# Ledger of designs, part 7: VH-VL binders against Arf guanine nucleotide exchange factor sec74 (sec74)

Target 1, 130 residues: Arf guanine nucleotide exchange factor sec74 (sec74), of Schizosaccharomyces pombe (q10491r548to677)
Amino acid sequence: KVFKLGILIQNEKVRKDRLLSNREVGVILTSSQLMFFKNVYWISGLLDQLEDFKRSHSFSPCYFSPHLTSLSADYIIPLSDLVAYGDGSRIENELYSFSVKQKNQRTHVFSVTNVDELNDWLVKINFVST

## First folded at step 1 (VH-VL)

Design r09 (framework fv_pritumumab)
Fold by ESMFold2-Fast, scan of step 1:
Structure r09 (fold): chain C 130 residues (1-130), chain A 123 residues (1-123), chain B 107 residues (1-107)
Amino acid sequence: as target 1 above (130 residues)
Amino acid sequence: EVQLLESGGDLVQPGGSLRLSCAASGFTFDSYAMSWVRQAPGKGLEWVSAISGSGGNTNYADSVKGRFTISRDNSQNTLYLQMNSLRVEDTAVYICAKHPYYYDTSGRWFDPWGQGTLVTVSS
Amino acid sequence: DIQMTQSPSSLSASVGDRVTITCRASQGISHYLAWFQQKPGKAPKSLIYAASSLQSKVPTQFSGSGSGTDFTLTISSLQPEDFATYYCQQYNSWPLTFGGGTKVEIK
């Protein structure tokens, strides 16, 4: 199953322009987990909470604090459970996609709009998973 | 044998609508992103729109956003382009093509293109 | 949008000649560039993907090179069937964009 990225939080910045054109699935990467949101309208409410939280806390560059791990997501992959990750295009034949393999679970594939965005996600996952 | 066959091109008045079809055969259609490309008489190639294999993701050239809609029916191996509010500058041969898929090595020895179907927008 | 500029727009050559066509992107596209050949009245044929990878069944006289913004298509020894228009296309970023084309004509 391939999920479209409807919201991206990269370098502590919410890309709100992504919500206007792709609202199927949201992804948030923290220092300890990948969090997936099926309903982007729910994520719209979360954006208000993230703005409030950011005003009261300092974030490390590129990633959210451990406090964000308590957010209610439709699915969560702890980074400690990652067995493999990489280019997903060969698995689902989906252009500019990355894949993550969770321990004892199926491989998840996520599509993005271009190769720069694909490389950004792979670099960030590599950084937090090692 | 991989084949793409376009149909639906016609003469249309400005402001009219038209739907193009592309019938695909010889490959696993739902595994590949597809594009529409157009070529105005005597001009070069211009990308128009793309759709992912699942149909979940679509993209459009700025010149057609809000007027054209790409879709696909994977059960019938068919790609569509719904064209609304047609303009004279939309006059072109519309060509169905497999999207360039850099990371897929299993099928890369074929990137099929159709012959195209002519759309003429004129008063 | 990423603009793709091809040069020259046309050239005249003889069978056996070495031909080079250049494509320049207005922004970095890494190696996400394809080359296509189109003969009059025919659909385009894919020649090269990922800037330098030759498509299956494409003759070895065709080669591609480059990365970032500057790319070259080379035909090492022009054959009679190689007289055509050639296009580059970036597939790094949406929207996809083509170069203006280079027509290779017989001298």
Scores: ipSAE 0.000, ipTM 0.511, lowest interface PAE 14.1, mean pLDDT 72

Design r10 (framework fv_pritumumab)
Fold by ESMFold2-Fast, scan of step 1:
Structure r10 (fold): chain C 130 residues (1-130), chain A 124 residues (1-124), chain B 107 residues (1-107)
Amino acid sequence: as target 1 above (130 residues)
Amino acid sequence: EVQLLESGGDLVQPGGSLRLSCAASGFTFSSHAMSWVRQAPGKGLEWVSAITGSGGSTNYADSVKGRFTISRDNSQNTLYLQMNSLRVEDTAVYICAKDQYLAAAGTGYGMDVWGQGTLVTVSS
Amino acid sequence: DIQMTQSPSSLSASVGDRVTITCRASQGISNWLAWFQQKPGKAPKSLIYAASSLQSKVPTQFSGSGSGTDFTLTISSLQPEDFATYYCQQYDSYPYTFGGGTKVEIK
């Protein structure tokens, strides 16, 4: 089941060879994990297709599952014991940062250009990780 | 106008030390990763080091790891490269470069702005 | 480390010619590849990012293509000001690595 698709700006490395700082990454939030993609081309295509559903937030999870299994994620963060939070940090005037922390793991920092997107990511990550 | 200006290049003996600076202007310095790239006379480009916008993470080419230290002062919009235990093969023009942080096209831009460079000569 | 192999190392062409430069990565780098132009005595200029995206104010005769391990820079109609050395660079993984460069000389 896919809860959210989007593009985030990676501020810090998650893994040396997987995610680079200051780079846009494609992100899929599922019921169990966050999946990251270096090539945002696939996510852009899916977002375009999902545009018709943005208002309703209602679409078949089964419809996206086959597409998801055809994709190879570059990095995965399990949602177990995961918390997303904003600490009020901003980078440049329109860039909003939030952190993702899993118990006994390092912190991952992401940014978005819109405060509504920031709030949506925080709410959805924390909701599915509960 | 985005501008990067390097300084500090000099003639140094092998085993010596030198500190390079790169003064940045025309953009939000703290929002961008920065790199040092070098070019030996008549040779190609070689990436040396990078630092994230916050300064929280650094990376180095294997040839300079343990000898060079990249750092930044975001309050003064300045990037630094501390070079220790210099070798003849470190002789090069050292250029600072800005990474695109906010990718308007949905992908990273890599290094989009470069300075003019500063010459470091390591010779006895 | 990811090794970047550029070919050819040099070429000579006439104004108006179509020029193709290739770059091969020793492992998959998706589309995390940039192309740079460097004129003698000058700093490099960014031409292309993400393998195929043109930087602002770069002439449309320049184009990039490829994904994974094989990449191409094309100059559709060579101009006198295109005399330069061209470099590819991967920014998929640290350490970042450049190709050896391709020197384009106008015949």
Scores: ipSAE 0.000, ipTM 0.514, lowest interface PAE 14.4, mean pLDDT 77

Design r11 (framework fv_pritumumab)
Fold by ESMFold2-Fast, scan of step 1:
Structure r11 (fold): chain C 130 residues (1-130), chain A 122 residues (1-122), chain B 107 residues (1-107)
Amino acid sequence: as target 1 above (130 residues)
Amino acid sequence: EVQLLESGGDLVQPGGSLRLSCAASGFTFSNYGMSWVRQAPGKGLEWVSAISGRGGSTNYADSVKGRFTISRDNSQNTLYLQMNSLRVEDTAVYICAKGDSEYYGSGSLDYWGQGTLVTVSS
Amino acid sequence: DIQMTQSPSSLSASVGDRVTITCRASQDIRNYLAWFQQKPGKAPKSLIYAASSLQSKVPTQFSGSGSGTDFTLTISSLQPEDFATYYCQQYSSYPRTFGGGTKVEIK
């Protein structure tokens, strides 16, 4: 089951007030994990297809099942004991940031371009995680 | 009201370079993918390039790969097309178009600008 | 790349006529097909997306049908403002590709 797919901006920090770099990553949220892809081209295509499918049908994202047999994620974060949170802060006054933390693991920081996407990611990640 | 206004079209010599701009207003620019479409005099529409809402995903027609670069400045609500190594067959009206997806992909094209003419000739 | 073949390349019609334009994809694109109208000297206007869904403010004389590889745009009763060139476009995969266009001319 796929709950959400999208593109996030992955942030890397050098100091508390600085970003070392940011990069775009494709993301698929399933019932058990967050899957990350460095190749955002096909994720962008899937998002186009999913949105077009929704416009033609009144279905939830779980009814859109892309062919996943040959997919290999560049990395995976399990959802057990995972929490996503944001404080409404902006990066460079342009991006809305949120953090994802798993128990005893490092914090990952991501950004999106609007507050509605921020809220959607937070709600869905926390809903699927325990 | 969605508005897209292109600029930058000019007469250039073969091998030259040119940068086109598209100023967008009336929608949340960073939420939508954008495309460039061109139309040579008396010919049909040809899709040139697309960019995702944040700018991390770009795609190009085979005819322009390696020569053209699409980019965007979301803080200025502006889309760009950098055109290098221009050829006579690149002569066309270049039109900015908005994707209809509220995700990073472009989807179908729901709004179009008026276009800006690029002429490549000696 | 997906090839889009549009037919006819041109047609002549009178006000009140029913006009049918066909678009064929070289492979299955499901319903990821859009139709555009372009008047001389003007930018294209989006008419239909997802093969059959009308864009906002588009008159109901326009309708789209089809799925997979064969698609049709129908103008049920041609109006004076409908004389234009019509294009189909697939958005199932990159690169996006347009049909060659169909010019609807006054008879």
Scores: ipSAE 0.000, ipTM 0.527, lowest interface PAE 12.5, mean pLDDT 80

Design r12 (framework fv_pritumumab)
Fold by ESMFold2-Fast, scan of step 1:
Structure r12 (fold): chain C 130 residues (1-130), chain A 124 residues (1-124), chain B 107 residues (1-107)
Amino acid sequence: as target 1 above (130 residues)
Amino acid sequence: EVQLLESGGDLVQPGGSLRLSCAASGFTFSSYAMSWVRQAPGKGLEWVSAISGSGGSTNYADSVKGRFTISRDNSQNTLYLQMNSLRVEDTAVYICAKTVYYTSGGEYYTFDYWGQGTLVTVSS
Amino acid sequence: DIQMTQSPSSLSASVGDRVTITCRASQGIGNYLAWFQQKPGKAPKSLIYAASNLQSKVPTQFSGSGSGTDFTLTISSLQPEDFATYYCQQYNIYPLTFGGGTKVEIK
């Protein structure tokens, strides 16, 4: 089951000056894991299909179920013992950041362009990770 | 407005048990780690325990490890502290605290909002 | 465990004075240091995080500095409402630890 999909800006710390570097990453939140895709075009296509679905149907977009037989994730984080947190602080004029942390693992930092998207990701990740 | 309201503090005998509650409002509760901090009469602040937003990870001060259990009910926006085998030195005001997000460096976070506290007295 | 030492334990100052409170960690903690204000009978209020970042709506008379082991909280012009006890806290590693507090008395 797919609870949410989207494109996030993944923040990586640059060794020199400790500045965060940004790159777009596609993300699918399922009932058991966070799946990450370097090919954002695939996820962008799914998002377009979701918008079409929302306009044509009265059903919740998080229950949209496309055919995923050709899906290949570049990286996966299991949801067991995972927490997502953030306060809507802006790291750049247009971005809001949040972190994802699994016990004894590296923290991953992501950004979105508005606070509503921030809150939606936080709520859904933490809801499913129980 | 963020609000944290503790309850459950009482007078209890050594060796007894007590459960504290913290009702949270004004923020997305499930998205933030929460802590309990205590302050003995006339003394400073002492961190007691922390729990992740999902409830999957917990951490405890050595002085309470094995005796206290932190938990949360995200459907009710409530944090709990189950206190067993209470000792006289556990006498303190117990305060609920919300973890702040730190956008650069590190994985550990401090607190941005605090509750008023609830008094626990352990005495015969 | 990281021990946090604050100095002085108490001080008395006049309105308008510059007040400096120091905090020393028993080992390096980077900039993972916060400052809190606690008024008598009240819960703590967060002032500063990451050694020098001011929390939302905290007056600009407060500032923090330092890194590693030595840290300072400065109140540039003491006001009557600044009568309180101030605590530092490290959050570099668990267990989280606080300094012993500095009581600021306004003459």
Scores: ipSAE 0.000, ipTM 0.489, lowest interface PAE 18.8, mean pLDDT 77

Design r13 (framework fv_pritumumab)
Fold by ESMFold2-Fast, scan of step 1:
Structure r13 (fold): chain C 130 residues (1-130), chain A 123 residues (1-123), chain B 107 residues (1-107)
Amino acid sequence: as target 1 above (130 residues)
Amino acid sequence: EVQLLESGGDLVQPGGSLRLSCAASGFTFSEYAMSWVRQAPGKGLEWVSAISGSGSSTNYADSVKGRFTISRDNSQNTLYLQMNSLRVEDTAVYICAKFYGDYPRYYYYMDVWGQGTLVTVSS
Amino acid sequence: DIQMTQSPSSLSASVGDRVTITCRASQGISNFLAWFQQKPGKAPKSLIYAASSLQSKVPTQFSGSGSGTDFTLTISSLQPEDFATYYCQQYNSFPHTFGGGTKVEIK
């Protein structure tokens, strides 16, 4: 089951927290893992399919189920002992950041362009990870 | 009316530098990712660089990494390409293009294109 | 990189003719293909996205079809303003790659 698809801005520290590099990454949240893709066009394709599906089914409830068996994620974070949290901080005046941390692992930091998307990611990640 | 107007193309010697500008109008510039595409004389189109709406994320073609820098000034609705260490093979018409897309798909297809500005690298 | 092969490189046609241009990708790109028109000295104009979807205000004589690796642009009845160079573009992955162009010129 897929809970959320999206594109996030992955924040990487290049030099002792002084130099920040940003990278767009595709993300799929499933019932068991968070999957990341460097090819954002592939994720954009799935999102376009979802948007077309919603447009076609605006007056009828229906299930959207993309075929994920052909997927090759660039990396995966298991949801066990995973928490997502935001501190309300803005990066560069335009972005809202949140962090994802798994027990005994490093913290990953991501950004989105609006606060509603920030809250949606936080709620869904924490709901699935329980 | 959505419009992109490039400027800054010139004749420059190998090893030289040049900065291109693209003036955008008719849309909320800060909400869209932007791109530079080039076309060498008698050849096809080649994607050069892309930048997110906020300017926080950038991407470059392998042929220009370390030499070119894409940037934007959202208060002036202007996109820039700073070109350093220019080579003869960088000779091309440089075209500004807007990506169609918004959250969550920023880099879909390029829906609006400028007519380009010619950069000639020769001695 | 994904190579886009476009054919023919040029063709001569008369007003009212049906014109077909093909584009082939070196690997599968689903429907992530766009077509655009360029007249000499002018900005390129987007015609079709997602292989078959017409852009707003584009005349209905233009249509696109295909998926995966093989794509076609059709102009059902060529108009005087349709004499131009046409390009296909894939946006499945960076770098974006483009066909070599097809010049549609008057007979």
Scores: ipSAE 0.000, ipTM 0.487, lowest interface PAE 15.1, mean pLDDT 78

Design t01 (framework fv_tislelizumab)
Fold by ESMFold2-Fast, scan of step 1:
Structure t01 (fold): chain C 130 residues (1-130), chain A 122 residues (1-122), chain B 107 residues (1-107)
Amino acid sequence: as target 1 above (130 residues)
Amino acid sequence: QVQLQESGPGLVKPSETLSLTCTVSGGSISSYYVHWIRQPPGKGLEWIGVIYYSGSTNYNPSLKSRVTISKDTSKNQVSLKLSSVTAADTAVYYCARDYEYDSSGYYGFDYWGQGTTVTVSS
Amino acid sequence: DIVMTQSPDSLAVSLGERATINCKSSQSVSSNVAWYQQKPGQPPKLLINWASTRESGVPDRFSGSGYGTDFTLTISSLQAEDVAVYYCQQYYSTPYTFGQGTKLEIK
């Protein structure tokens, strides 16, 4: 079950040996996890074709491109005990940032280009993680 | 139609910084990704990096320590800077468009500049 | 990094005959493969996207096929204007990588 998909700007290390700061990543929010994809092009294509996706927060990934269903996430963050929060900070005065943190784990920082998108991610992540 | 055109110095001395500009007409650089690709004489294509519509960048790891891609949306221009150049950086440099965000999601490089030749020589 | 390997490096085909160029990736790239044509002194031109989708304005004699690690570009009936170097490219993950190119000549 998919609650939201989109593109985020990653400002933190996701993997032990790599820094993914200020890189665009594709993101799928499911009922159990956040899935991250470094190939953002197919997520962009899906968003363009799914203008009505915002009218529903329960689409399955299998309704998207067959290419999406054949791809594995590059990184996954489980939603168990995960909290998403904005601290009002901005990156380079252009981007709105928010953080996600799981108990006893490191904080991951993401950015978006507008405040409505920020609030939508925060509400949906916290809704499914409760 | 979208058109891309590269410009630069043509000749750069070893150890200096190469600066190239890609000027876009017929479309806004805020609507798509812009890539830099190079081709040494008689050889194949090498991807240098991309600047996304948001202004974020991603670089080829082999060049990351020397490369900076930036954009000036007001001038509709994308710039490439490559520091500490050597003879191995002699190539034709292309800028190319990838995926128009608000359109069909076309993922190959559908529009390329004509290329600008850069020779690194003392 | 994903390595793209083309075969053959060079190919000579008679006018009107079939030309086939192969491209192999070091790991699965799904259908995220494009094919380009490059003539001397010109930038590359996109022919095929998504492994098999022909770009608008590209003649029907050009076709692409493949999935995963093995991809093929076919020119069903070679014409004189098809003399060029052909490149495959993956855009499954960064860094985006190209094959080494296949030079197509008329026999």
Scores: ipSAE 0.000, ipTM 0.518, lowest interface PAE 16.0, mean pLDDT 77

Design t02 (framework fv_tislelizumab)
Fold by ESMFold2-Fast, scan of step 1:
Order: C-alpha cells, then sequence, then structure tokens
Structure t02 (fold): chain C 130 residues (1-130), chain A 121 residues (1-121), chain B 107 residues (1-107)
C-alpha cells in the first residue's frame, strides 16, 4: 500500500520581506493519498526499518497497512486529479524543488536534497495518481 | 534532560569479549537510534554501529564480524559486545543519540561521557 | 568508504582573530556533514549539522559552509573556551566516517 516514504522540505513563500520559509515534513505516499506528518523523527525511524528490510528482509510488508490506518496525518492530499511537476528551480545549497497541484486547489511546493530523489518522487506520485 | 551514560569493566584481556552498557534518560529508545563510537588514546573517532528504534542494527564493515549491538527498551539500555579483542581495541567508548536529516545516515546531538577500555594481559 | 580529510592538522590563532578549518571528502556527500568540538577529557559536542545549520545554543561566531566535497568551519573571533579538537563527519552513506581532527590552540 505504501509506495514511498521520506522527508520533504515544505516551502512556504512569505511575501512580507519576500522570503521563503522552509520546514521539514514527513511524507507517506500510498495508493490513494499523500500523508504529511510534523514528527519527522518518527518518519526517520520508519526509513530505518525500510533500509533494514531491503538488506535483511526481516521487515513485514503488511506492517504499514494497519499502522497507516491507525495514524492521523497532520495533512492529507488526495491523489485524485493530482499532478506533480518539477520546475527545474534550485534553492541555495542545491535543493531541488517540485510542485504538487490538485485540480482547483492551492499549489504545494516541496524540495529535496538531490536530483535522484526529485525524479523518484515525481515518477511515483504521477504513477499512482494515474 | 537528555543523558546517555556508558558503563563497563575498564580492563579486558586479549581474546576475550568486551561488554559495555549505555543507559539513556530523557528520551525513548522506541523513538531514536543509539550509536557506538570509539576513540583510541590520542587518535580520532571511529563509528562502530547503531541500533535503530525498530531494533534493526547496522555495523561498520571493518568490525562487523566481531560486533553485536542489542537493547532492552524496558530498562532504557543499549549494549555493545565486541569479541576477540586486541590491544588495538583500547579506546574510550561513547554511545550517542542519532539524528537523521533527509533520510540519510545520522549525526549525533547528544553523547555519553565515555567509558575507558584498556585491553591488557 | 568515504574518507574525510581535514586541514590543517593543527593551528594556532590569536584571541579575537578568525580561525578556519577545512574538510574534504573523497566523493560528494552533498550537504551531509556535521562538525563537532571536543575538549580534553570530554565527549564531542555537536556544533553544526547539514554543513551550515548551527545547533541550538552554539555561539554565532561558529559557522559552517560548503557542499559536495569541500567544507569549512569558521570561528569569526576566537575565544579562550574555543581551544579544542574539531572533527568533521559525513553522514551521506554508511559506514559513517570522521575526519582525523584539527587541534586549535591559542598563540
Amino acid sequence: as target 1 above (130 residues)
Amino acid sequence: QVQLQESGPGLVKPSETLSLTCTVSGFSLSSYGVHWIRQPPGKGLEWIGVIYYSGSTNYNPSLKSRVTISKDTSKNQVSLKLSSVTAADTAVYYCARGKRYYGSGSYFDYWGQGTTVTVSS
Amino acid sequence: DIVMTQSPDSLAVSLGERATINCKSSQSVSSYVAWYQQKPGQPPKLLINYASTRESGVPDRFSGSGYGTDFTLTISSLQAEDVAVYYCQQYYSYPLTFGQGTKLEIK
């Protein structure tokens, strides 16, 4: 059910002083939605479990299904009529940005630390939103 | 409030197994990974390994055949065992709390005070 | 394994003057570098994470910069309490590795 889990930098444009405000958010991409969590260190623990699964196969794939249904995300974006796209922009320190937009809704802007992560997020979000 | 404290035998004979304990307070072992780092006298820092909140471990390949890290979450303790010790294992041993940034490896925001281990016959 | 190399091995700087410590990685580590301060008989203390993010409570005179393979820790105005060994650490990939350390002394 879970296609990707990670940490994104959420970009908030502060028009006063024309500054960007950045904060880390945990994110889980499922078959139906993007779930966002303020507790990024809990998400870091899940990333550790995924790394261990890839290396030792000791992690149960069904772990995420009941865990996710019992968790309340801080914010949810449904994948219906959603598109993710990279605008090629870079922020200082070589952060790569991409946008997520649902039909008739606000555009959300996120950044990642490398281009491989950017491409992986774009491919997976657009794949499951199809 | 966050504290880590190492304890162990101080002296270990060559070929024996070194056993150390790290007791934590001010945070949960169910929420953070704990790493072991060592420092030989007058030398730099060497990462040994980690146990994550999930109980999964990762070890420095140079030590993997000799090292085991385990934990008892109910006692707030993390243990390090290093087998077949030699004089080269003489060092100060630290446990430290790991922090992740963007899903890569860890940096360390809190360290224990360290425990000195001398390998001698 | 990623090798972290610091320069210089040691430096002496006068009180109030600028101190600069360099750290080079054998391959790109993006921004995944932390800096630690270690005083005699004490454990290392985190100063900087993500190449340039100062840890809470660390004085403003400490700053970090760099990306890829070249990183710098700067102390803008050296104070007596800054005498220590400084270590860089990469956390881009496992195993985690540290530089050999730079000993900072007062002239």
Scores: ipSAE 0.000, ipTM 0.541, lowest interface PAE 11.8, mean pLDDT 80

Design t03 (framework fv_tislelizumab)
Fold by ESMFold2-Fast, scan of step 1:
Structure t03 (fold): chain C 130 residues (1-130), chain A 122 residues (1-122), chain B 107 residues (1-107)
Amino acid sequence: as target 1 above (130 residues)
Amino acid sequence: QVQLQESGPGLVKPSETLSLTCTVSGGSISNYYVHWIRQPPGKGLEWIGVIYTSGSTNYNPSLKSRVTISKDTSKNQVSLKLSSVTAADTAVYYCARVGPYYDFWSGLFDYWGQGTTVTVSS
Amino acid sequence: DIVMTQSPDSLAVSLGERATINCKSSQSVSNDVAWYQQKPGQPPKLLINDASTRESGVPDRFSGSGYGTDFTLTISSLQAEDVAVYYCQQYYSTPLTFGQGTKLEIK
């Protein structure tokens, strides 16, 4: 089951404290994993399919189940011991940031352009990571 | 100083499982990604797969049905198992890391082991 | 899979002269390209990351350039210790893929 699909902005750092750049990444949140994709166009295509699916099935409870066969994520984080957190602060008056951290692993920082989207990611990641 | 050292049997029979170990010293495998790359004699480099700091893995689709990468943080070791080997699996096998200054997309190998030679022959 | 193709397969250049190695990807890889140097009996050594960023300790005669599908590694003034096989690698998408290698020799 896929709980959320989206595009996040990954904040890259060079040598610890230096912020290098912002990179768009595709993200799929499942019941067990957070999956990341460099190919943003593929995720954009899935988001379009999801919107078409919702439009076609708005009067019936259905679940969107994309086929992930023959497509490997570029990075996978298991949801066990994973926490997502953020304070709703803005980066450069534009972006809302949040972090995800797994026990004894490095912290990954992401941004979104909308505070509602930030809250939705935080709620859903923390909800399924139990 | 971080070092990676591969070890395993130099000779494996066809149809058997190849098992290699990468031992890390001077740093913890919990702090970086470890990849396996191989090089057949006189040929180029082929990526086999990676184990991330999280313990998750990602494999080359051409090898996915036969390959398993795992780690033992208490021994600071990463293991590669490749099943059903054939003569085409004869190669020098390297383990390599992605350093802590690169994000998880990078796949950049700043440190390599010296390589271990594996020959598949009856 | 993204295919990385190098040209030429082998290159002979006189000492002190410029050496240029090309690498083409079958799909756009942005600037997610690395270059490695491999000498006989040794593992590869990272020279360049992000298409053009030289690794610490790598001599400034080595430079990289390119974006999208076309990438170049240049050695501005060849020295004897530069004799090696050079590989390009994309890290835009898994599986990570390498070029077939370019053998650099002294003319």
Scores: ipSAE 0.014, ipTM 0.583, lowest interface PAE 8.2, mean pLDDT 80

Design t04 (framework fv_tislelizumab)
Fold by ESMFold2-Fast, scan of step 1:
Structure t04 (fold): chain C 130 residues (1-130), chain A 122 residues (1-122), chain B 107 residues (1-107)
Amino acid sequence: as target 1 above (130 residues)
Amino acid sequence: QVQLQESGPGLVKPSETLSLTCTVSGGSISGYYVHWIRQPPGKGLEWIGVIYYSGNTNYNPSLKSRVTISKDTSKNQVSLKLSSVTAADTAVYYCARELGYSSSWSGWFDPWGQGTTVTVSS
Amino acid sequence: DIVMTQSPDSLAVSLGERATINCKSSQSISSYVAWYQQKPGQPPKLLINAASTRESGVPDRFSGSGYGTDFTLTISSLQAEDVAVYYCQQYYNYPYTFGQGTKLEIK
């Protein structure tokens, strides 16, 4: 069960430096986990499949559920004890930031280019993690 | 801020191929869909086509036989080629972003480039 | 192709008064409509998406409504800077299509 897929900008803080590194990552939000992919072009292929699926189901809202049995994520965050937050967060170039944190784990910071996408990620992550 | 900027020749002769470039700054073109839209002088907007994250394209059927959209991710550029032009192709040409990475349909355009004027004349 | 028809073609409204622009689709398109404002010499600017969701930074006087085939853009109290051509756009099916535009002028 896939709730959302897309591309996020992952913000990383260097341990002894305050310099942030930004990189694009592919993301799939499922009913149990948040999956991250370094191969952004592969995730873009899934987004194209989603677009084709939506257009084939033009009479009513569609449900897209790709088969995940052969997927190998580069990084996975389980949704147990996970919270996403980001109201009022903003970084340079009109990027909107939100944070994702599991209990007793480090915080992961992500950015999107649109505030509506920020809100959609926050709502869906918190909904599924409940 | 993600910004888009169109560029092109300004003047094109009938029967030639029009070639336009859209340069993206402030973000990677791999993160969204890019559309081309045109507007003839004093008239409304006409959708030309889109290029997806994968590089796949979809074109307006009225223009499909003449139009090609491509991208160069290393240059962060999207190109439009329109062959066999006539006076009817005289217009301001815009490139525009569709986010395209949401689970909802997001077929609205934000931002738009400033537009580049193309005149087809002998 | 889905045809989008706006009415009226042009509209003159006094400052502070309500302006209403209509958009009809040739088939049901749910809420997949966006509205744009275009001033002379400028690209269109997104005002409303998903028929009724106002874009960030757009004044509260702008609102959108509708579902299915009938959509409306309302400016509750016209300001001088609102003089522009307004376009509706459907994104339900390819090809994406625009209305013919409504020119809004001050009386």
Scores: ipSAE 0.000, ipTM 0.545, lowest interface PAE 14.3, mean pLDDT 79

